# Miniprotein binders against q56419: the designs that were tried, part 7

Target 1, 326 residues: q56419
Amino acid sequence: MEGRTLEEVQEEVFKRHGVLVPKKELEDLAKALEEAGLLLTEKVEARLKEEEEKLKRERPMRLAGLSYPEGEREARAFLEAFRASYPGEGEEARVLLMPHLEPSRVPEVYGAALAALEKTPPPERIYLVGVAHRPLKEKAAALPVPFQTPFGPALPDLPALQALDALLPFELFNTPLAFREEHSLELPLFFLKGRFPEARVLPLLVARRSPELGEALKVVLRDFPGLLVLAVDLSHVGPRFGDTPLTRTLAEEARRRDLGFLERLAEGEPEAALAFLGANPTRIDGVEVVASLLPLLRERKGKVLAHRLDLEAPTLSAVGAGTLVL

## First folded at step 13 (miniprotein)

Design ea11
Fold by OpenDDE base, look of step 13:
Structure ea11 (fold): chain B 326 residues (1-326), chain A 116 residues (1-116)
Amino acid sequence: as target 1 above (326 residues)
Amino acid sequence: GDLIERLEELAEEVIEYLEEHGEEELAEEIEEQIEDIIEALKSGDTESAIHILTELAETIARVLHRLGAPYELLYKVAKLLARVSEAARELGDEELFRRAWEAAIKAYDLARELLE
């Protein structure tokens, strides 16, 4: 549990095991671990320190063999199958919004992302902005190390990361342990690395809206051009997220909010997209990311390629996913 | 508190660099100004302190660029100015925010020129 929120643990367990553990069970387990944890604290701390030291060198795959194949050959076949699941053609992307949900849940949405990437000239670098499901010390963070993938390591763009840090009013390189199990980067990165094997990556996490990040990135992108990827999910509704079981009315509201959000982004009106959500009652995951990147999203017109609200039957909950190109 | 700490750290590095490169008089002047800025920040005259700090940091960036300093040191100046801009924003001073942010970009650009 080592600094993870219960929601993160729940999501990880779901990704690893395809089982949704009720939040209450996780709370009970957390409490049991905390009680057992007096003796475990030193061992846990030592292990966390060891993991942190490892993260200074590389970020290993956590979801290989679970969410995607570990072997390169099988991974390539996986990509092809996902691409095949989307019957449409893509468009060139300068900005790509794509999901970070378990790929098997929304294959056609990832397929749409792959279709867009097919029409996109190979970038020198990819700015991959995910959602921090764990607390960060700062509003945003980066991990300047290779991320392992079945296609080889995704290497960081250290010069661009250094430039970005120079323009932020906080330390960009913070909370390395938040990256250890963060699937919002790992899952999209599989697809991105598979399509653009030579691209450098800037793995970024946003925990809270940071307008400074968008302004800094706008300057950095002038000198370090690349593909901007927003790895975000959309609505989260149902019992897992504090709602009643999914109903037609709740699903329609989730879809309305997801599509209304994406359409306004496609029109180049990110402020209108945020305003449209208001208090965000369906818990669109990508709000803090979009709010951080406003300067990069303004006046960019694009197209919604795919959307799905995927039912998790065991919990009668649903998560929205979409693919947008700008 | 964080701004003061970052200012002290950067000042030490800048002063050391200037002393090593024959700018001892300028180093002394900068040291004195930094002390005054820190005192102003501690006394609660934050707006005045941020204004002076912005001007000083811009000057430091130009001098470091002229001397051909390591680009990393100019990046540290840019980062300080970014921190200053955020402090100005928190105070609700939009003009000071804009000025400090533009200064940060300029320091960054000067650093980039040293890499070309």
Scores: ipSAE 0.875, ipTM 0.950, lowest interface PAE 0.4, mean pLDDT 91
Fold by ESMFold2, fold request of step 15:
Structure ea11 (fold): chain B 326 residues (1-326), chain A 116 residues (1-116)
Amino acid sequence: as target 1 above (326 residues)
Amino acid sequence: GDLIERLEELAEEVIEYLEEHGEEELAEEIEEQIEDIIEALKSGDTESAIHILTELAETIARVLHRLGAPYELLYKVAKLLARVSEAARELGDEELFRRAWEAAIKAYDLARELLE
């Protein structure tokens, strides 16, 4: 109906169906459709409120049977198969950068993360920092509830989350619905919970860089030590991401940007890593998380354990993933 | 705006706590200063108001710690100071930004001492 007069609609109906509908009846129909649209909006809003209330109690698995097995025994075997995909040894991490890309696409990158965890003392808690794929009401958010996994619930570290909230100029617990489908937490958590089944978790999302989050975490980590995990992907190139079709040259540039970024982080120079990216022409996913966490990354030296630019033939696109220990 | 609402909420809790613990005169003094700060914020004298608020919040934190208040109340003082720190950054007052952040950490540390 947009862009057409009622007379034009009336005439078109007559031409197609041989019936002349009075203008008033078309006006009444348009009004009824508008009212029905309002009712659908109210129904959607009520359903979202129901989902939000459920998320205030727990966060269920959304990717079991899709990205990893539902059952614990099968999930354990799955996790061990990923470790086998990286035949090397890891290194101890106080900070771990790992991907959130679909695990089957980069098995050795997740395997490298598992290898690092083998060398890492069991932490009391894990600060899991993902990338918000849905809008947040603030720059960052947390969800202080158990996250279900095939290895049992990952329990929240409520005292640490409360402490973190106390040092932020905004309410940390602000957007429960953003966690409902957030794979940047769920996929890394599967691997982390599988290796550290007793560790509590701080499930955090960053939507926009938040220097205040990094400063607050620096204080909280002093009192609540644990493993800091940046659950981020690297370059995103090709038509799926707004580029021309992937070329050898674009892929080489993406690899160069990914590795240059990771190596500067490994040198303890996160500001230099961000500066190296400039306008971020290959759209490295982790920029906002790294920019938020600068105080926790400065002067912390480490090693790049793995990297892969995963090519997507159907979309003529690619996504980078890496494993970095600091 | 949001700072006024957060200050009003915290003030009510702090004043009630002080009155319940025999500090009626101190509660009255703090209430008067908070009313002055809120009026200054409403009139647009924001930078002056948040300087005074920083000093008042530091005093409140020390008093609450001395009295053995619930640590959660000190966490709320820390959060208010984090909000003040961000307001100072938005105004371009870098020195107050750092001052208020240091005060937020100190209030947080006092809260942590009460937990231990």
Scores: ipSAE 0.881, ipTM 0.953, lowest interface PAE 0.5, mean pLDDT 91
Fold by OpenDDE base, fold request of step 21:
Structure ea11 (fold): chain B 326 residues (1-326), chain A 116 residues (1-116)
Amino acid sequence: as target 1 above (326 residues)
Amino acid sequence: GDLIERLEELAEEVIEYLEEHGEEELAEEIEEQIEDIIEALKSGDTESAIHILTELAETIARVLHRLGAPYELLYKVAKLLARVSEAARELGDEELFRRAWEAAIKAYDLARELLE
C-alpha cells in the first residue's frame, strides 16, 4: 500500500473492476502481504547472513563460465588468446593499472596487461585495488580470505593485511558482502593468478577516496614488497550513464579525458591527472582509487600500453579501458 | 565517540598487561591520564586531549616494546594513533596530524621488531 488508504484501494478496485471488495478482505490481504513481505525479508536476511558466514572462509567464483572459463585448461587457453590479442611487448611493472571491464569487450587491453606481467618478476604478493560498485561501511575495505579461481585459490597475505589494518583510522575488514559479486577484483584476479600462481593477494576495494589508505600502504609496502595493481575502468558515457547516445564528439571527449588522465599518471603526476578531470563529466571509474593511492603514484614514470573506448551497441554507450605500467 | 570507545578498550588491555608484568605504578598513572583525556574529549577540549593522548600512546608503545608484549597489542596502539591522527586532521591541525601519524608508524615499527 504505497501510502493509499484501504478506502482508496477499495474505490480503485471498484472503478477498475466493478467489484466492491469488503474492507475486511482488503485488510486481510494487506496483512497477508505484509506478513509475506516480512517473511521474505527474514529469508533474505537469513540468506545474506549465511553468505556472510561463508565469506569468512572463502570467496567463490561468480563469473566462471560467464566471463572466463571455469576449467583450468580452458582458462589457460583463454589467457594465451588474450595475450595474443596484443601485438606489442610489455614493460616491467611496479604498478599496473588495468581494466575490470568484461574481458571480451577489450581483449587487447587485457593482452597489454599480460604483456607487462610477462616482463615482471613474480611478486611475493599482489596488492589488488578495485572499485566498490556497492556501498561500503568505510571508505575502503579488504576481504582476508582465499579467492577462488580456475587456477586454484588466490591466498590472502594475512600478515600484510594485518599490518595495513594497524595503520588505518578505520576497520579495514568491513562489508564482506560487497566482495561477493565484485567483478572489479574477480576479473583482474583471473589474469593475475594465471600469471603468478604463487603470489599471495591483498584484495582491496575503494568506495570513496581515502588518502589514509595510500599513506598506510606506503609504509606496509616497505616491509611487504609486492606488485600494486589498480583495477579500474575509465570513461563511462552514453544512455546507460545518463548521456545521449554515443556521437563522434562524445567519443572524442571520452578518449581525450582517458588518455589525458593516463598520460599524466605515466608522467608521475597523479594530482595533475585528478585536476585534469575536474568534475569528471565522462565518469572515469578509477578516480577514487587514484585519489587514495597518491603517495604510491607520485614521481613514478611509466608508459600507456593500451587504450580502448568500447561501444556497447545495445545501449549506444561506451566504456573506456586502459593499461598503464609504472 | 568512537575514539573514546577504542581508547577505553585499549586502555583496559594495556593496564591489565602492565599489572601482570610488574608495572603496577605505571598502570595506575596511565589509568589516571586516560581518565583525564576521556574527560577532556567529552568536555570538548579535543585539541589538548589529542596532544596528550599522542604523547601517552607513544610512551605506552615504548613500554610495551621494552616488556616484549605481543605485537598485536602494539598494532592496537598504532591503530589508535592512526585514529587520533585522523581526528587531528578533521580539526584542521596539520601539526598534530603529522605528529600522531609519525607516532603510529613508530608504534607499528616497534611491533615489527617484536616479530623478528
Scores: ipSAE 0.864, ipTM 0.947, lowest interface PAE 0.4, mean pLDDT 92
Fold by OpenDDE base, last read:
Structure ea11 (fold): chain B 326 residues (1-326), chain A 116 residues (1-116)
Amino acid sequence: as target 1 above (326 residues)
Amino acid sequence: GDLIERLEELAEEVIEYLEEHGEEELAEEIEEQIEDIIEALKSGDTESAIHILTELAETIARVLHRLGAPYELLYKVAKLLARVSEAARELGDEELFRRAWEAAIKAYDLARELLE
């Protein structure tokens, strides 16, 4: 590693392997590499292989003690506080759109999701569809293993996952490493598991629009009924995303796009919601997920329960979050 | 390329199952048809090959169901048909896409009946 910064190494690993290795892990790896005289790439590859083997058994918590409490008692208090942050009542959900943003940034939006879940009969299973922030080998993927939570493991619905795989023109069980650090599943799952401790889960990621996924899920849902959860954020604007610092005009446009998208979904018009966004200039995160799930969203009317555009002050950037029930 | 490999793998499993369950004549007929399909795919007659493959796979699913085959094998047939449907879509043949997809659902449904 003669002369490369940890950031350059992180970028290289990300470029080569599609995995963002935390700086701390890179530091540990760098120290170990200095000791072993091994090329950083070999050690990273060995570690990735080890992590992949672990993911055959379970997906451990990555954000426990950071984004949510690790302890069950504290985690329950956390849920209650988030629910309390939303002053309204929820609606029964057959489809729930909720954020995957850092919970502390948009507590009332998660609170609205919890309010909806209070009005929702306990499902046998939850189809949890997140956004792949890392490359997938296929358009979509699933991880058929337990996901750890402070409330115990969220167990996979293996029969339903197998049925889904049978109806897809690609291998559903691909890219397990993409799930390792994927917060779009972990954060929503905390709330979902806390509310529905006995529900099985189908943890799904979408990297690119897959109409096949929606059609397959429509068939599978007949035999394996459950709650569909879209774990998606909305607009991403500001310097972190290639824009100028947040202005009133930019924020208004982001809100307009977010609300216009959500309201059209609430009217049961997902194609109109996508068309409304056009080229998606404010980078709504959930576009590929919605585009994949069109058959499940059509003609379903619902309600927007919450929306927030949250400012990240250090970067003068903002992310939209919303809660929608159908 | 990927479709051919998946077809060859499934064909081997189906033929083996049929031979083990007293359907040797049918296994031979299926083998011959699969060889013809693969040859057609390799020669670039993709549309015709996909049509024939769809019909063959539908037939295979029905036979496997009749024989009480493991549901997993019928799921593999469903998946093949899903792949065929995607190939048809890529060719711009909407009718063939729909037919193959409907066949995939049927194979899946037949598999589900074996689980009941």
Scores: ipSAE 0.864, ipTM 0.947, lowest interface PAE 0.4, mean pLDDT 91

Design ea11
Fold by OpenDDE base, fold request of step 21:
Parts: sequence; structure tokens; C-alpha cells
Structure ea11 (fold): chain B 326 residues (1-326), chain A 116 residues (1-116)
Amino acid sequence: as target 1 above (326 residues)
Amino acid sequence: GDLIERLEELAEEVIEYLEEHGEEELAEEIEEQIEDIIEALKSGDTESAIHILTELAETIARVLHRLGAPYELLYKVAKLLARVSEAARELGDEELFRRAWEAAIKAYDLARELLE
């Protein structure tokens, strides 16, 4: 009945099947479908409500057995293999920019992150700032519950989260359902928890640039020191993202933008990094996160450890990933 | 609308706390000032209202600190001031924004002192 009148449907059924269905039966069917649709909607809403209530207690793994192993032993072997994929040495990080892309696509980039973590003293807490791929009620959000990992639950730092909330002009604890399947937190957290099993976590999502988040975090970090992690991807180019199929020219432009962005961050010039992107025509994923965290990135010098533009062959698209330490 | 609601909620908690701790006169004064602020906000005199609210909230934070109030209540004051700062920013008043933000940090710091 997609835009068709009951009469048109009746005529079509008659033409195709030689059966004249009475209008009343069609009306009853339409009503039944509508009622069924309403019932389905109510059921979906009830399920979402149940899931939201569960998220008040914990955030379960969603990508275990898919993106990383579920079992701890296998997960440790996975970490070791990823570390081995990066031949270099890491640097101590106070700020770590790392990807949230499917790990198998950019193993050496995650390996570089692990290398940096090896040189980093165990933090008391990790501020894990991901990208919201779903709408948030506010510009940013946190979920103050344990996140499940193969290495045990990543426990929230409730005092630090409370302090952060106190300094924000909006409710930090919003849109819990946005965290349910958010891979930008889950995937990096696997690596972080594996390296720092005792660290508490502040799982944060940014949907839109929030300068107030960076200012608030700057104050909070004074009293609640920890490792800041930006879990962001870089350029997104090709048909999946509205471009033509990947060409050498498009790939070179994506790499240029990715590296130019990371290098300026490595120089302690986050505003210059953002300005360099302009309208962000290659759709660097991390721009809103970086824009939110400017006060924490300024004047911090660091090093780009890894970069990759990974081709997704089935879609002729590519995603950039990088690891930066500050 | 959201700011008014948050102000009303916080005011109720602060007034209740003050009344319970022998500061009845101060509670009445604060209640009156809050009513005036809300009226000003509703009437569209937002800039004046935000200025007065900032000063009042700073005063409340100091009083609560002096009384040894729960740090959580001071965090609520800090959050209100953060909201006020954002409202000031939206109005394009950079000075008021800065003042309210500094006040928020101060309220937060006072809360932290109560935890030490």
C-alpha cells in the first residue's frame, strides 16, 4: 500500500490474481497491519527501555568474538600479535590519539598505540574520549558504569566523572543508549584495559564540538590526573562516504590531510590542525573530539607513531587511522 | 526554560539546607532573590538576571562552604554557574561568561576543600 489507494490495490490484485478482494477486507488488513505495526513499535520501545535500564548497571561487550577474542587468554595473545605488528618503539604518552577502526584493518596502528602504552606509567585513570556515531542529547556524554572487556570490567571513576559533571553546563550523564553499541569506545578500551587492568575509566563520547568539555576536563585533570585518550579515526573517503571510488589522487589527498592534521597536533598546535582541514572534505572523524579538547592539546609536543589509509576493497573506500603520542 | 528549572531545583535544596541549619533569615533572603531572578528571566531581562544570579550563587557557595555543607551541594552550585556561564556566552557577554565560569571553578574548588 505504499502510496496507493485501496482501490488501486484492489485493481492490482484483481489484475494479477483474478481475485476481487472486497474493500472492507483490504481495510481490515490495513488496520491489522497498522495494529501490528503499533504492537511492534511498543515492543521495540519496551526492549529499548529494558536495555537502557541494563545500561545503568553495566555496558556489555558487543564486539567480543567479532573484532577481538572473548576469552582472556586469547585476548592476551591478540594484544601480543597486534604489538608485534608494529616494529618500532613507543613513547611515553600523556595524551594518546589512537584509532577506533576495526582492529584487523590497521593492526600496526593499534600496535603503535600498544608500544606507546608500554612506555607509559600505569595511570590511575583513563579519560577515554570517543566519537558518537549516534545522536546524543547533548554535545557530549558519559556512561558511569563498568564496561565489560575480556580482561574484566573497566570500572568507572565516579569521583572524577562527578567532578566533570559539576563543571559542565549540561548533564554529562545523558543518552545511555548511544553507548550500547558504540565501537569508538569498545575497541580502544580492549587495548587500554589489556595494558592497564587497574586503571579506572571515564568513557566519554563527543557528538559535536564542546569547548566547555575541554575547559572542564582541564580543571578536573588537575585534581584527577590520568591518561587522556582520543579514540578517533581520520579521513573517510570513497563511495561509502559520498565520494567517487578511491583514486591515487584521492588517496594522496586523504593521506596529506591525515598527516598534516597529526603533525600539527604533534607540534602542540591543535587550532592549526583544525584550520588546516578547513571544511574537512576528506571527513576526518576526530575533528569534533579535537575541537572539544583544545585546552588539553595546546603546547603539548609529541610524535606521530603510525599512520595508515586502509582500503575497503568491496566499496572502493578508505579510512585513515593514526597513532599520536603527546 | 532549562536554566529556570535548574535554578528552582537548586534553590529548593539550598533553602531547605539553610533552614535546617539555623540560617532561616538567609534562606528567606535567598528565596526572595531567586524569585526576583526568575521573574527577570521570564520578563526577558536576561543579562541583569544572570549577573545577579552569578553573585548570588557565589555567595551561596561561600555560605555552604562555611557551614560545612555536603560537597555535592556545592557541585550543584558549580553546575548552575556553569549553566549561567553558557547562557552568558549565548548572549554574547564575554565578561559575564568569564565571571560565571570563574565562579563555577571557585564553587568546585570549595567543594573539593570539603572533601579534604
Scores: ipSAE 0.863, ipTM 0.947, lowest interface PAE 0.4, mean pLDDT 92
Fold by ESMFold2, last read:
Structure ea11 (fold): chain B 326 residues (1-326), chain A 116 residues (1-116)
Amino acid sequence: as target 1 above (326 residues)
Amino acid sequence: GDLIERLEELAEEVIEYLEEHGEEELAEEIEEQIEDIIEALKSGDTESAIHILTELAETIARVLHRLGAPYELLYKVAKLLARVSEAARELGDEELFRRAWEAAIKAYDLARELLE
């Protein structure tokens, strides 16, 4: 009944079907539907508020039993299997780029990250920067609570988070619900917590590039040194992402874009890496994170340890993932 | 808009702290300057207002540090200066953008000294 008077609806029903429905009956029906919809909306809003309040205390596992094992013993075996999927050596990381794609799709890419972590002294804290898949109220956000893992809770570095918030022109703790289902933090965190059980975490999300975040982090890292992790995926191509079906040509372009991006980052040239992508035609999802963190990536040389463009056969699409150490 | 609200909130805390620590004359002077800055912001004299606000916030940070104020209050001064820096960027005032950001770092550093 939206957008028309009930009389207009009555006239159209009569014109089309030859039935004159009394206006009162249409009014009663419209009111009942609106009331039922309002009550459903109120229930959803109340439930979301409850979830928001819970997220102010902790962030529970959402992917245990789906993407990784729930039990600690099985989770440790899972880590060993992933490490074994990458037969190479890692290198010490001060900055690690790793994926947030479903781990079983790119086992050697996660294995390469584990190899790098084996060479990395245990940090006091991890700056874990993921990609917001839900809208944020600001360009970036954090959630200053324990994140549950099979290895125990990953505790927040509250002093470092408070310091970071103090240097931002917006409230850092702004969108708790965006963290509820955010796999770009949960999946990398499983691997990171498994290898660094004593490290505290700064769980950060970027929705839109924030140069302010990078400048603030540069100051905070001076006083709170730790491991910086960019938890990002690379190209997204194919019909699931608005393209034509995956072809050999499209896959080759995506791989070229992924590797060109990673290699320029490995040269310590993050601006050149962004420029190489231009309009980002293959939808590398790490661009907003990299653009936010330029001050922390400049002049840091390193190495690409792994890359895969993984096929999603049911959707004729593909997603790129890589491991980069700086 | 948002800058005015953040400034009003910080001002209340700073003025209350100064009054409680025997700095009533300084608190009155700061209050008057803040009210003038807010009126300038409301009048659309934003660039001149944030130049003055930057200088006042630097003074507030030094006074709070001298008095041994809670470090959280200095963090709030740093955050206000980060907001001023963003406002300067939006206006295209590159000199003030850099000055306000440097002032934010200085206020932050003073807060860190109180924690040590």
Scores: ipSAE 0.885, ipTM 0.955, lowest interface PAE 0.5, mean pLDDT 92
Fold by OpenDDE base, fold request of step 15:
Structure ea11 (fold): chain B 326 residues (1-326), chain A 116 residues (1-116)
Amino acid sequence: as target 1 above (326 residues)
Amino acid sequence: GDLIERLEELAEEVIEYLEEHGEEELAEEIEEQIEDIIEALKSGDTESAIHILTELAETIARVLHRLGAPYELLYKVAKLLARVSEAARELGDEELFRRAWEAAIKAYDLARELLE
């Protein structure tokens, strides 16, 4: 069992609950869990195995009733309200970069994505590329099962997924448990399924940059055309991410990085966008996804439709979100 | 280690298919070549082994296509070639990387033709 490091657990608890649990308390808890341990480990293993077996059939909603409505009627009203939050008009997208942040934090950014989707002819399939916030066995992964949404299941494009797997130097279908709670797919998928109910989906996660993924997808997209969606957030700054509390200077730097990144992508210069970030000191979430999809982003010109740096007041931290059409 | 395992698995399936379709001589030749490649990989002659493997896999893909093999088998050949390309990249051999990747695409394209 490659046990999560105490640091990883601390980070996860902090990400989930906004509470920084002291490492010592985690150690004590881990020890107490170890002493209580063989039975708990077996139960946890059994539960994980059961969850993995369930994920062979479908990926259930995890954020329904929390981040978006569970009921279809309410979900449609939710979409309409989010669309209304963006006063502009969209543009036709062949590639859509949109956030995966909690929708209520950046409604107009999701609204901009919806505006773009309104101008986009219904695709046969959507390549939905999210960020793995949990470790993957490989650099990237896919889950070839229906994803539940309030609008019905988003069905996988199995032929296209199989084609993609054939061109990758690793097993595409890996780490199904990483998809179980991954919001980077679930949240964007709500909006995408709501707009394109008949589109099949390729749910993909990127943990680490994989140039091979972009090259493989370029070939697959030739035979299996569709909408490419990058479900990524931008800067992550403040105490939650190891910085001081948000200041004007830190916010200005985050915005500069976010917009500079998006603008270079909008000019069809993804390598320049990555180079602009350098060591990525503001922790733009989408870097590994963009780095993996370079062949698909090159020479594509587009438009930044929306951007927001949203303050999480309880932690004095902020996350950037943007919508880009290519 | 992973490449060798994948090569052994694919080899077994390809050899079995060829034997079942009257290509026994070719199956034997492929088996011998694969054994040599595996030995070379184990001995550390990785660059030479990867080069030979690329050529062999390209040939296998063409033969399987001509025989009307299941497209899934050609996808496995494409995937092997993709793995070979990655190994070449890790070795810093850009030419071999490109060649193996182009071969992977070709094997994939041949598979797609069988689906049409």
Scores: ipSAE 0.863, ipTM 0.947, lowest interface PAE 0.4, mean pLDDT 91
Fold by ESMFold2, fold request of step 21:
Structure ea11 (fold): chain B 326 residues (1-326), chain A 116 residues (1-116)
Amino acid sequence: as target 1 above (326 residues)
Amino acid sequence: GDLIERLEELAEEVIEYLEEHGEEELAEEIEEQIEDIIEALKSGDTESAIHILTELAETIARVLHRLGAPYELLYKVAKLLARVSEAARELGDEELFRRAWEAAIKAYDLARELLE
């Protein structure tokens, strides 16, 4: 046990600086630092518990004024501008894949989603399935509370959420704090609520693939029909994600992986889409959601409306985003 | 994980409901089977225990539906069966995995009927 004693610290200070610090002062300082660290930990834990209790009642906007406008009139104009960024027409969706990447980075991809929603009859409810960016206690989670938007609260479909929970081998309502900053729900929800103001929402997160979630949703959708939305991004490549700097070759591979994945989904072949990715070398983050929802994606044919590999030169990295209707 | 605790919780509600609705003999029979299942789980005889639990839960679902029980109680039976199905899958018992899942859907469907 060769950890330095207070006497050794005192001696070293004297050798280096010519000052003899009494042993008692060093002991008092060490104790004070330990006590301060413990008290800080207690304060952080109390604050997190408080935030968790608030999230059991509602989920406030976190990105208003940052990713989209806070005011309703400005938010409406924002939606129209994004729709105009995609000059094409959409198609009716029973399943919609759309991104959760910062909207200003991929405006035409979100515009394509809006075009699809224009062709889609207003659903009674939306199954919004995002990607957990914080750990969950289970493979998947929901938060059965209103999510605030500039267009008013998106109300939870409590009967459908209760039914879903009844068919899962784990507690569905398990990690409220994971929803606190989860942009994969908030950003798509802005667009969905803007187009379907009366639809209720099932806000769902997947942390790791859950085949039982897909099987349960197949039963719940039979009784509670609605729009299924996969709110996922595609390839993540470059140093920000643990790669070498982005090259033309890596960008071309990411684009090929993104489009190959989307096209196989569009052919109603979700297992083939997953197999195409192999070890997922470009880190498409939609794989865990798709793997969870296989029973809902099989044999459902559709169309890729948009794709963009968003390049970020300062980080030498890129993220892919797409819009798929099934 | 917590299968024993979940079973004990559900059993308390089911037994109380059955006793209040004139099914005292059935409540006693269910209580005895639950005690046997819990002892089997504690002794590590998990696969045998969940086979018995599946049959018991199917019986409970049918009886609760016949009596017009609150739908929430049937949702709890469905959830227990979904947990049993997952436990069977982890043990490699494919037959029980499928049976328990089908039973979970059935209990869920019975709950939906009671909602009217």
Scores: ipSAE 0.874, ipTM 0.950, lowest interface PAE 0.5, mean pLDDT 91

